# Designs tried in a protein design chat: VHH binders against q89az9. Part 13

Target 1, 320 residues: q89az9
Amino acid sequence: MNLNGEQKSAVLLALVGIDKAIEILKELSIQEIENIAKCMSYMDVISSITADLVLSEFCNEVRINKDQNISFINNNFIISLLKKVLGEHHAVLLLDKFKNQKNISDNIKKLNLINPEKIVSLIKGEHPQIIATILIYLNRNHAANILSYFEDNLSLDIIRRIANFSSLKKLGQEEFVKIIDNLINKYQNSMLNQQGIVTAVELLKLIKRDQETKILTKMFSSDKVLAKRIKTKMLEFSDIINLDDVYIRRLIKVFPLYELSEIMKVEKEEFKKKFYKNMSLENTNLIKNYCSKKIFISNDLIQKKRNNLLNSVKKILYNS

## First folded at step 4 (VHH)

Design p09 (framework vhh_7pa5_2)
Fold by ESMFold2-Fast, scan of step 4:
Structure p09 (fold): chain B 320 residues (1-320), chain A 123 residues (1-123)
Amino acid sequence: as target 1 above (320 residues)
Amino acid sequence: QVQLVESGGGMVQPGGSLRLSCAASGFTFSDYAMSWVRRAPGKGPEWVSTISWNSGSTSYADSVKGRFTISRDNAKNTLYLQMNSLKPEDTALYYCAKDSYDAFEIYRQLDYWGQGTQVTVSS
C-alpha cells in the first residue's frame, strides 16, 4: 500500500483520538483541514497492518517506538470532528462538497472496471469535451487504452481538450456526475440484457438439438430480432465448416491471411479443404507453406485466433 | 465580444431537409471547435454535433447520426448543419455555440447568444 502525506496524517489523527485530533486540527488552515478530511472520507476503515506501517514509518523517522491501538476512520468520527472544529454550518458545507467529490470518484471506479471496448461504445455518442473529461478522471492506462480506439483526428481533438482542461466548476461537476451516472446505467442495463441472452444460449445448448431447432424456428416466426441475437451467440467454431461457400469467400476477403494460416496449422483437413476451395492457389500455397514450418503456437494463442475468426463470421452472417 | 447569428430554420414535413447556417464574429473562428445545440419545448439543451477547428473531426449525438452533417467554412467564418430525414422529435430552437474546455460552458453560452433558429417538423 502506498500512502501519501495526507493519508498518513489522517491515520495518525485517527490513532490519537477525536479530542486530541481536534486540538491538532485547530492549528491548521481550512485548506489543510479540507485535504485531510477528504483523505479520511475516502478511507472507510484502516487495517491494523496499515496502521502499523504508518506508525512504524513515523517512529522510524523520529526514532520513537510506541505500542498503539488501532483506530477506525469512519463517517461518524469525521462528522463529529468537523462539527467541533469548524462549527455545524461550515461542517455541513464541507461534507456536502465531499459527497459530490466522493460520488464522482465512485462512478469513475466503476468505469475503470469496464473493458475499454465497451466504454468506447458507451461514450462515442457524447460531445468530445465530455469524452475528454471522462478520460481525465480515469486511470491513465485505462484512458490511454480507450483513446487508442478512436480515429486519429478525434484523438487529436480530445488530446487538445485534455491539454487545455482546467477544472470543473460546481455546475459543470453536477452535469458531469449526471452524465457518468447515465453511462453506468446504460452499461448495467446492457449487461443485464446480454446476461439474459447468454443464459438462454446456455440453456439451449444443454437441451437436445431437435428441441433447440423447434424453439429457434418458432422464435424466428414470432421475433426475428431475438432469434438472430440468440443464433449469433450460439454460433460455434465447429459450425464454420457448414457455412455456404459465399460466406467463406467473404470471410477470406476480410480476415487476415496470416491469422488464418496460424489457425490452419492445427485444424483438420476437411476444414482446410473448405477454405482452400474458396481461395486463390497463391493464397492456398502461402498457407500450406506456413503450415509446413515447425512454428510453435501456444494453445491459448490458437484459441484467441479461433475466436477472432468466429467473430468475423458472426459479423458477416448477422451484422451484414 | 463573441457574436453568433443562426439562420435557415423553418417548417418542414417529416422526411424533409433543412440547412442551418451560423455567421460568427468577434473571435478567431478557425481556432475553435464549433457545436450545434438544440432546445426542444419543455426540455433542456441537447448537444447535436461538433466540428473541430480544422474540420478534421466531426461528432454527432446518437439521435442525429447518419441524418445530420456538420461543416464549416473558415474563410467565411460560417458554420453549417445539413439536416436530412427530419423527424417530429427534431423540432427545437437550434443554437450555434463556440466550443469550450468546460462542459458546462456550452449550457452557459445558450443563455447569452441570440434567439437561435426555429426548426419545426410537422405534417
Scores: ipSAE 0.327, ipTM 0.775, lowest interface PAE 3.5, mean pLDDT 76

Design p10 (framework vhh_7pa5_2)
Fold by ESMFold2-Fast, scan of step 4:
Structure p10 (fold): chain B 320 residues (1-320), chain A 123 residues (1-123)
Amino acid sequence: as target 1 above (320 residues)
Amino acid sequence: QVQLVESGGGMVQPGGSLRLSCAASGFTFSDYAMSWVRRAPGKGPEWVSTISWNSGSISYADSVKGRFTISRDNAKNTLYLQMNSLKPEDTALYYCAKDSYDAFEVFSQLDYWGQGTQVTVSS
């Protein structure tokens, strides 16, 4: 059976099923749809052998065309088309605009993968309009989490800017691209700097303790900033019990008694004894009373409280 | 119609102080947030500080936080920038900008603003 192009098209539409055929047909004019429908109405019942031949021919055409690597991301095609339609000057402006929009999209995808707390540290120093624009482009849940870290007056200003936002014009897009690129670079540089400190800490933990102490002591005399960063990164919660009583007493003066009580509820007796030794009888009795109560505290919340205590220790030892 | 006139710049030693002023006209000053933006030689514009219409929200670039103070006097249609502990890196032309809830253009249209005021921090 020799079928023409219209008949072959009708067979293919029937083979793909009604839902997919509707999607294809809705992109055609009413006249084109009528021509196909008329063809279908005049066609006899198609045998499975004829249907298989049409399908095979179609699959062979698709395979041949795929092997030629047909791409719609052909810069020469797009440039030639735009120059013909808009003129050379306007075509160049449009292509630059598309490039900027793609750069914004790519960088926003990167920001969506970064933890909200870290993004806050990157953007807190930016103009409120820049913060607002970033939040508009981010995933809504991600943006909401970031917004929750800001003080109420700043959050109000940001929301007002979001509510009144229309769009970025070309010059604004160019400036926004530069700002976002700079933020991504700051994040990358921060990660590289942190890896250097991590490597130094790992090496110091692997050498003999007396050599570690000598190196850190000499570093404090020559580069206090670096020494403090390394010592801060090395300090762990388990180290608190080994602190001199002077530091424990300073810690007790600045750390909230209630939070300390929550930590004490889950810590070992040797840890509790270290703190009780360095506090008033009144405060010791208050903590012991709290520890005797059946109050449940989640593992997540207790780890947060432990981190709060460790951070207070770091401030006392290193003023940071 | 919108006119912004900056003043108060000059030469100062590192660690010195300067106070910049911006006289605004041609719009209802008290309805708009205002910003300070600077441009160092061979560099693009850098945002410095923003103050909301009622002074309820104030923001600073990290590079100037703790050293600069932005303020406004809505009765006088004037914006101020008090600059303390100045560094060589603060050397730039300083521009006053009418902020917008709609647009980013405040940072890209420096050539259409007033002449700015030059701040030079050198020994």
Scores: ipSAE 0.123, ipTM 0.612, lowest interface PAE 5.7, mean pLDDT 78

Design p11 (framework vhh_7pa5_2)
Fold by ESMFold2-Fast, scan of step 4:
Structure p11 (fold): chain B 320 residues (1-320), chain A 123 residues (1-123)
Amino acid sequence: as target 1 above (320 residues)
Amino acid sequence: QVQLVESGGGMVQPGGSLRLSCAASGFTFSDYAMSWVRRAPGKGPEWVSTISWNSGSTSYADSVKGRFTISRDNAKNTLYLQMNSLKPEDTALYYCAKDSYDAFEIMLQLDYWGQGTQVTVSS
């Protein structure tokens, strides 16, 4: 029982199944494919003993490296294992394949978690074939939602490209990985900018009010846009009662009366009076009638309605 | 055999305009989407714009969106690229390409179907 690297490669490829074997073989030169195919053609059937020996050699190498925490955690573990089982050349090709497959899989999982509207904004500037390729790798429901944001003629072009898709060659896979990495990085950078403002707001809320006021005043003098963004994020529901009547009247015109009624059911009398003062008698009576009913509203639903009202206030104050 | 002949390039000052043309032969022009690809000195090929077979859909790279307009005349087997508000960064050899179902074939082209047309934006 003395198998060379090509023979061990043939045994492993046979054991991983035809689909995975074809993918691995596509990464090899024609000469290397012929050598492996020739070895496979001379192996009528992989005996259970031969398969067990190849797998045992693989597993024993894994076991030896598992006892060394550093080697188990490091890529050197997998590299050493494959080199010993398959030989240097075949190990490098297989490792490249595993790395590319893992990178694609990991990034696709991340893209599946991003809102379809956000993905559209990131990919709308890409070539239609790249858009089509991304959609092929995403979950079907997610891809369908993304596709629905495109114009009919572009959607037709994309679907035709999907229908005619075969597989990515090595260079295509490398460029596709780069494109997906860039998309993820653009999304993460956007999220980091938003997180920075949230962090600034949290810090300002924790410092003394005197320092907060001085910092915000100086910011308004030097960077009005940033100051407005921070103030918008700092505005809380408790601030609504202190707004001028003009803003309350504007808010009442744009905010749904039924949602306001739900909020009013749990709010203090001072809050209710502020709004009643600024609305018609008819609308006041409708809200009072709703508040008199013994209707249960969950705390979670009330918080959502309160957030809706607060968001409407923010639009009136800072986007007018 | 596919033949593509680009023309219309030249030297222009920043903010200027140029109109590129591509005369196509050797295939049924109206059956294929067409693309413009450019290669700047010291850089790899960059996709610029694509137009569908029936002109129903056009796509642009972010770097040129709002400044360039792709169009085609299927009766004349001709593809066009109207380039406005040109920048020094637009300096490149511009190639016309018959689109394929492998976008990477277009973007990774080592051999182009035509000679390309040189666009130089310099003061």
Scores: ipSAE 0.236, ipTM 0.702, lowest interface PAE 4.3, mean pLDDT 76

Design p12 (framework vhh_7pa5_2)
Fold by ESMFold2-Fast, scan of step 4:
Structure p12 (fold): chain B 320 residues (1-320), chain A 123 residues (1-123)
Amino acid sequence: as target 1 above (320 residues)
Amino acid sequence: QVQLVESGGGMVQPGGSLRLSCAASGFTFSDYAMSWVRRAPGKGPEWVSTISWNSGSISYADSVKGRFTISRDNAKNTLYLQMNSLKPEDTALYYCAKDSYDGFEILSQLDYWGQGTQVTVSS
């Protein structure tokens, strides 16, 4: 990682020791000290290799702590340095201010990496002002994509709030940090739970079928919710034909007819009969007419549509 | 001066219903979004629901979604909260608040909104 001038200055100040660093900082303006302190607050740990590189670049032969990693955040060195230059009270306030700004920035960066649809599911229950504030801090393209998922009237309300936004005051910043932290925690917990189940499913698929059945049966007796969740994750497209007719009827009500007709074109008669049995004569005839046409659909597109149908089945089974 | 007067609270059994009202004065009611906020014993303020100036946009906290309905009558300068399927967790002092386009102020400071109306859900 390439360091900028402020980052290199921070590393050098740490390496020369507190007494010399204080003498240097006292020659700078308050604004310059704040810029360096902000850089130090955002830096976590500097390796001895990075420190050696910085020292080499400035032709410095004196090495202090050259064989140890350098930590800037919550380091007694930074606290002592700033206390000596600014005084204890002002140093603590400055570090706390930079910590709060970093917390907002880091969590917003995480939200920018999350799919817009998922963010909507996380924030749809929040006050419109909170939604508006989140969108203000997100990348413009990302915010626009998220906004597009909301109803016109809610989008209007959100845009009006954005247009009238001036700034977050101290209490508002503290509450916003808590709200954003909670949203990130909800997302991380959801992902952790999904990864655990995915791992369990992968392991169950790799063991002998009799052992798998035994484990799932015993799990169903002791933890029905977990067993149901694992079974729905294990569901394959080939299992759809074996579902109770009630689920097929529910699936037909929510799955697009045209997309279903494209899947039906390549499926065996047994699969088609299962669906036809559970749908209107009108819809059956529409699908049969589509299947009679000599229309080519790529294997990739068919597989994508098959996955869409399977995902719809999984949603129905999970929520039943 | 903004003046908001809440009413309609009381004691109900779990599963019961209550309808809260808020009479607003001192500002052009039809120009502002309005919110309901509650404070349970020993807890901080919790946002409940918001309704836009024209009722075109309505939002609910997840804890009350599907059970509570917010509405307004701009001709009467009145905000309502219909509470159905009440739970012990809904026990709180309920406040209405004028939305100033800063929801954090609503959550952090409620003294200026009046005394609120007490809702108690117990068996």
Scores: ipSAE 0.023, ipTM 0.579, lowest interface PAE 7.7, mean pLDDT 77

Design p13 (framework vhh_7pa5_2)
Fold by ESMFold2-Fast, scan of step 4:
Structure p13 (fold): chain B 320 residues (1-320), chain A 123 residues (1-123)
Amino acid sequence: as target 1 above (320 residues)
Amino acid sequence: QVQLVESGGGMVQPGGSLRLSCAASGFTFSDYAMSWVRRAPGKGPEWVSTISWNSGSISYADSVKGRFTISRDNAKNTLYLQMNSLKPEDTALYYCAKDPYDSFEILSQLDYWGQGTQVTVSS
């Protein structure tokens, strides 16, 4: 509820009217005008109480009206004011700067809400300078998490680019906004596709197994890509124990033994025996030795490892 | 004065191969990452591939991954692009570009680019 000096100045300028506001702004530096204009661009509605409080701090050029409520974002007041104070050319440049900064800020807020793993999937095919620039504008913790998914040589290149980065100018800002918009659109399309697949999977799980099998068989014959996506989404961790031994042997060859040992620590004996009969005595003994250690692993870490194993299974069954 | 001279373009049938070269001068080649950028008629510039100063980091656009191979010879100040399994959509003017570490604007900064070499994939 407390306004800083620049916010109070913005309220006062809006309340005194455009002609008097011009007189005040002419005495300020370009940087001061920029700061006040930026404050105005982020204010929507000011209550009559707040407006009266600001006005009570000043005795000059008071305007009396019944409501004294001002909307900054929804009128052309700021545009008209800046054009009269700075001239057409400088006003347009300043407004473009604020528009670009607002667009970048809004898009970055959206990216900060997206899971780091998902962002990696979206940006892994981008030029390293684009990746570096995205990380510069993201929250530091979020950027660090994203960076951790890249291999050492790419991380080194990205850090070098970040360290040497100076600024993003108008043309670069326009290109960056387009790239961020494309990434967000790609993410939204992925979410829409995921929701459709989830709905299809839920419906298939609720119908009779006979009908489910017939539908999936026909789909595999006519649309293999869709069939694979649905079948992949239907697979659960509990299904792994029912896989043919040939798939378990393939899984063991590609899945890290240490991660498997962490999963084995919490799984039932029947699950462990399924894997043991399909691996070497040497590897079996290594896993058994790890399972004998009384080391606590967080439930979150276990679920992550289980998802990694399930993901590897899905790759073997459907992307082989 | 940065100079980048591309060569190796030409006409090929779909499925063919070409090897592009870029001879660099006027800067310390081994200190900079280098990129290949292409421009198809009526389209904007599209990034193709980047290689770090020491070849330790290599990146490709999804459209060319698995088909193109970028490499460099720092002793010869030369950048290469081996293009295999060429498609009609690979038809473009291919540019060698010096990567600016201090700017995002590589795709809009012509002073970082060479004059280009034409690749045409058609019958």
Scores: ipSAE 0.111, ipTM 0.652, lowest interface PAE 6.6, mean pLDDT 76

Design p14 (framework vhh_7pa5_2)
Fold by ESMFold2-Fast, scan of step 4:
Structure p14 (fold): chain B 320 residues (1-320), chain A 123 residues (1-123)
Amino acid sequence: as target 1 above (320 residues)
Amino acid sequence: QVQLVESGGGMVQPGGSLRLSCAASGFTFSDYAMSWVRRAPGKGPEWVSTISGSGGSTSYADSVKGRFTISRDNAKNTLYLQMNSLKPEDTALYYCAKDSWDAFEILSQLDYWGQGTQVTVSS
């Protein structure tokens, strides 16, 4: 009986026993082992003649390679053995299939190490089925954290798709590999772009102010997008007092008064005066009343509030 | 055989509105979720919105949330997309898709649905 390469593989693994089969499959995914086991479970009882033929092909190949002094555990030996037993075409297809599954597994491990918030920014534009598929393959805690960033209707749709998911077909697996690879590449490119901007900012902070100003002015005339990115990264809390009053008035209209009052409690008089001259007497008095109260605010909370104010400034100046 | 025919596109100025329609045949329309997907010049397909078979659940891409509304009429086997506050970046060919819960099939079917309906937002 002519068995296909996958059936011969199943018969061979059954004949060598589970412990030896695991050694042969050592570099392969658990999912591929399950696929082979599924193939075995669907095969009718094979004749002793068919089993002997498959075993003879394997033993003859092992004997030939033993005479050649080739290591059994060597991956090149296993690849050569599969090609000789299954035939070149079927062996290549099987090895390519295992290679794709390993690529998925390796890329999923990389995604598990990426901050959930960053993953959300990368995948929020993807179809809900793609998002669902990614979450199925990720660690459960990581997937749950990512899911928490989505709004209720989208989260419902994603969970429904996860609940109804059975398996990816071959074409779906190929497309999924491409999607994951693209996400990893986008993340790496984002990190590289961010590192370049950080380096540029650090260098600009180390040169003379007049030279820094000349460089940034010329950059605004040739590459406005890059100039804005660098300026946004360079802005520090101490720069707020040097902003034009127009920007301070815009900031006061959009930033929560209570949060501003908490910041004002610990800031220098120069900072306070800059804001007071740009706000109503009513709001000034509310802030002054809060500052007169003996309310403890931790340094950590103050730094968070200061960062919130700085981020609001960055939106007003550079994100328009 | 599944057949989907999009219509309702056209030229509109920024801030304008358009309503797209998709006439479906060849399957039990109410049993399947439906999606809108768009392809801008020189770019790959971008998912826009999905609606469940019953119409009870909807989801939207972040770029269109608050501006677009997906709906369906199961009695007429028709899918709709109401597009408000249109922006130049909404310029694309718009396709409707039968959602098979296979992401590859949803996206790959764009090559078999024909011309779609063109939406151009320009002043």
Scores: ipSAE 0.013, ipTM 0.548, lowest interface PAE 8.2, mean pLDDT 76

Design p15 (framework vhh_7pa5_2)
Fold by ESMFold2-Fast, scan of step 4:
Structure p15 (fold): chain B 320 residues (1-320), chain A 123 residues (1-123)
Amino acid sequence: as target 1 above (320 residues)
Amino acid sequence: QVQLVESGGGMVQPGGSLRLSCAASGFTFSDYAMSWVRRAPGKGPEWVSTISWNSGSTSYADSVKGRFTISRDNAKNTLYLQMNSLKPEDTALYYCAKDIGDAFEILSQLDYWGQGTQVTVSS
């Protein structure tokens, strides 16, 4: 385990105790105190082995009563230390700054794990500067993927803001923490609601069809939003042929023609007729030409393409 | 010396419409994005809408999307907010703000950019 200079300093200051640590910090510059305090704010537990290594490297001039596995960097220690060195006003300001930076880092890690499409739905209503700031803090590949979901004019505005960005000041960091916390909470609440919907759909599929129909009909009269969400989750590929022509035309505008051609190669004639009725002669001829070719497409790939089409249908029917 | 002067507020009934104007001076208006921000009685500032320097992009808070339209006239150095289907919850002081690339700083600097224009929606 290799510790940097700030980390080693933090360990030593904690081991010597608060009174002696205050004496040492009073000899340092404000910048040095801030760097060490920041490091302490992000550290939790130090093993006795790590403590011994740091002590031995520092010529073992510090005599302490040492325990195995030391939990020594906590808010009370840091607060007391900074108040004594900087005074209460400056100590509070510095602690707020470190807390905000840690919260941003933790929440950014969570956002990097969330699907880009879901993040778009959460942030599209935010001020463009907030969107730009979020993208700056995310992993580059993740941020690029998120950016690709926005309209060209908004993407241009966001990129200009990113190019002109310098840094977040304390006021900006405080508001940014609130915004990121709200986004994470919205995501977590969405996931809980999704589990409930999935469970409801599974139960409805297991009961008798007449009872399912009665429940859904009553739900449409009392909670139309919930009924729409459940029905959308119950939608299957075989239901696509029964959609109104308006939805088929909307689907054709957003779904890639080549991917649709691959699906059409294996589908029944009635499915093909439903789509051909709702597309241009040029596009119909392109699909028919593709279907006439001796191209083998694996069953797994076809099922993926069919799921992509079904997901596009669900997006058209489900109003966010 | 940035000066922003808001006007066009007033009292309307729910479902009514108002058009706000902001006259800008002291900077090159056409180089900057512009925003509308509001503060309701007893509440903190809330961002409402932003328009890019060339009107190519507009953004709205979810609470006003579909009801409000932001626009600008770079030749007149003027920003506008067309407010339709007004609700009691739209009651607030409305401020226009120069977008300096920090949305959080804009919200904290309301006092620097005019007195705002009062919008009251009541029956």
Scores: ipSAE 0.303, ipTM 0.759, lowest interface PAE 3.8, mean pLDDT 78

Design p16 (framework vhh_7pa5_2)
Fold by ESMFold2-Fast, scan of step 4:
Formats: C-alpha cells, structure tokens, sequence
Structure p16 (fold): chain B 320 residues (1-320), chain A 123 residues (1-123)
C-alpha cells in the first residue's frame, strides 16, 4: 500500500490545519498546488493507520490511534484554502477543472462495466470525435472490443482522431461530462424500465397459471406492446419444445445450421425429434452427421449457443 | 492562415430547401475531415454533420438525419450541405469547420471558424 508524494502532502496539509497549510502552499508552484489539490479532492476517508504512517515520516512525535477511520478533507476546507492562496477567481477555476476530471473518471468506470454492444448502440449516433474521446478514456481491451463493431471506414476515421488527440480544454471537458452523463442516464433509464418488467414477470410466475393466462390475455387486448415485452422476458429454453411447428420452421430458416447442430449434440431425443420433423432430410442428415462425431463442447459454450437459439425464438414470436 | 467562407443561406418557408457551400483555403483540404455546426438564437452550438477526408465516412446529428446531405469536392476545396424539408427549428447561423480541431473545440470556440451563413425558416 503506497502513497505517492502528492497524496502524502495532501494528508499532511489536512492534518496541520488551514493556517499552516496556507504558509506551505505559498512556497509551491501553481502546478504543484494543482497536483496536491487534485489529490485532496479525491480523498474522502483516510484510515488512522495511513494518517499515522504519513505523520511518522514527517514527524515521529505525533501518534494517532489505529482502527479508526478519519475524514480529513471536505469541500469547505479545500475551497477556503485555495481562495486564500490563489484568490477567489483562480480557486473557482481550479475546483471546476477537478470536478470535471472526477466526473469523467467516475462515468468512465461505469462505462467500463457496460456491455460493449450496448455502448455501441448508445454512441453510434455521436460525432466521431466524441466516439474517439470515449475510447481514449476507456480500458484498452474494452475500447478495442467496441471499435470492432464499427465498419472499416468509421474505424479508420476514429483511429486517426485518436492518434491526433492531445487533451481536452476546460470547455471541452464540461461538454464531454454532459455527453457522458446523458449516455449513462439513457442506459440507467433503460435498466429501470427493465426492472419493472422483471418484477412483473416474477409476480406472474408466482401466481396460478389460470390467473396468469387471464391477465396476459386481457393485456394483449389493452396494451399489446407491454404484453409482448412481458411474454418475451418469461420465455425460457425449456419452452421451445412446446412451440407450434410453424415457429420451429421459421426458426430453422433463420438460425445457422452449424450452431443448431452444436446444440443438438447435447439435447434430449424429444427436442431433436421436434426439429427434425420440421426440416429437410438433407439438413437432418447434416446435423445427425455432426452429432455422431466425438467432439466435446464446454458447458459454458453450449449455454451461450442455447441463449442464441432462445433469442432467435424471442425475435420470431414477438418481432419487437 | 486557415480561411473558411460559408455561403448559400437565406430565408425559406417550412418544407423548403437550401444548399450551403464552404470555400476552404490555407490548408490541404483533402487531408482533413470537415464539419457543419449551427448556432440557433438563444441556444448553444449544435453539431450538424461531418464527412471524412475521402468521403468514406459520413455522420449526421439525429435532428437532421434523412433531411440533410453533406458532401465535398476535394478538387475545388469546397464543402456542401444540402438541406431539404427545412423546419423552423433549423433557423440558425451555419458554420463549416476544419475537423482537425476536436468536436469540443467546435462546440466551445465557434468564433474561430468564420462569420457563418444565416438560415431562416419562417412562414
């Protein structure tokens, strides 16, 4: 657990109090003050052990009890300190810069957790420079995965912009924060809408089948869009065998034969018969030939292919 | 020494069409992406469209997609914006920009790209 010099300086300044901190900061360059202030703005809680270790490096006469967490920094302390050292105008500008950088960092952490496919959907309508800037701030592996979804000409444009990128100016940072915040909000609102559907599905699965059928039938009459969304979310892989042959035939027409053959290798005979009944003899023989080969497929990979099949079924049934 | 001169604006009724032009000089036009940006009365700058150096990649803001067409003539060092089905909300001062500058610079430092051309859509 190592603190760099700027982090140690920030802890020490917080501990010596405002009057002594001002005296120390007046001896530093503007760049050094900015670096220390940035560290202070990211620190909320400092462990008593960490504070004691920092103090021990600079003053071995001071002791702090261990196993207590202490918050040494609040916005009022930072604001008061910077205003007295730099003057009100410069202090406000510096704090705005750090707030924007912190907001960018926090939102980028959220974007790194979002599936690449969903990010592509959110950003494909943005200016290529905005896309390039987002990719610069993301984890390299995550950014590379996102970039792979774009067509060659757009990818070339984005890479050229990345190669020519230097930094964001203050006004550019402010606009970027707004853009990223709007993207996160769109994603979160989508997830909140899905939460309601998930709750409705869970409740419907817990009530009697007769009541579930009546509710869904009435819902199809009054709100077809909502009824489709709920039924799509309720559908499970085990339901595929009970589908009408018409849907199985549509599924076979659109779903890749090779991927279907991989699924068939591990499925029960009743499932296989349902599909074979609805396909050509030529295609049936191709699948049976693949299934006769002693090739092992991991359980993880088979579940992914099962999900692909289920998603194709959902698209055919509800086509939303 | 970058000079961008916009033209082709005017007054039209809703549903009308206009074609904007931007004459570029002072740089190798064919090496840079180019953008159109607009500033409506009482609003901030809004990006409209961008075209890559070779016309291979073209992007539009959702508000203009399907109605506006960006194009360029590298031999004439000229950028174009064909505006169809114009709406009152398209009323703005339109600027072209050398897209070697970031989108953020376009949004925050619009004054650097020239005087623009006024488009007014009113009945």
Amino acid sequence: as target 1 above (320 residues)
Amino acid sequence: QVQLVESGGGMVQPGGSLRLSCAASGFTFSDYAMSWVRRAPGKGPEWVSTISWNSGSISYADSVKGRFTISRDNAKNTLYLQMNSLKPEDTALYYCAKDGYSAFEILSQLDYWGQGTQVTVSS
Scores: ipSAE 0.217, ipTM 0.689, lowest interface PAE 4.4, mean pLDDT 76

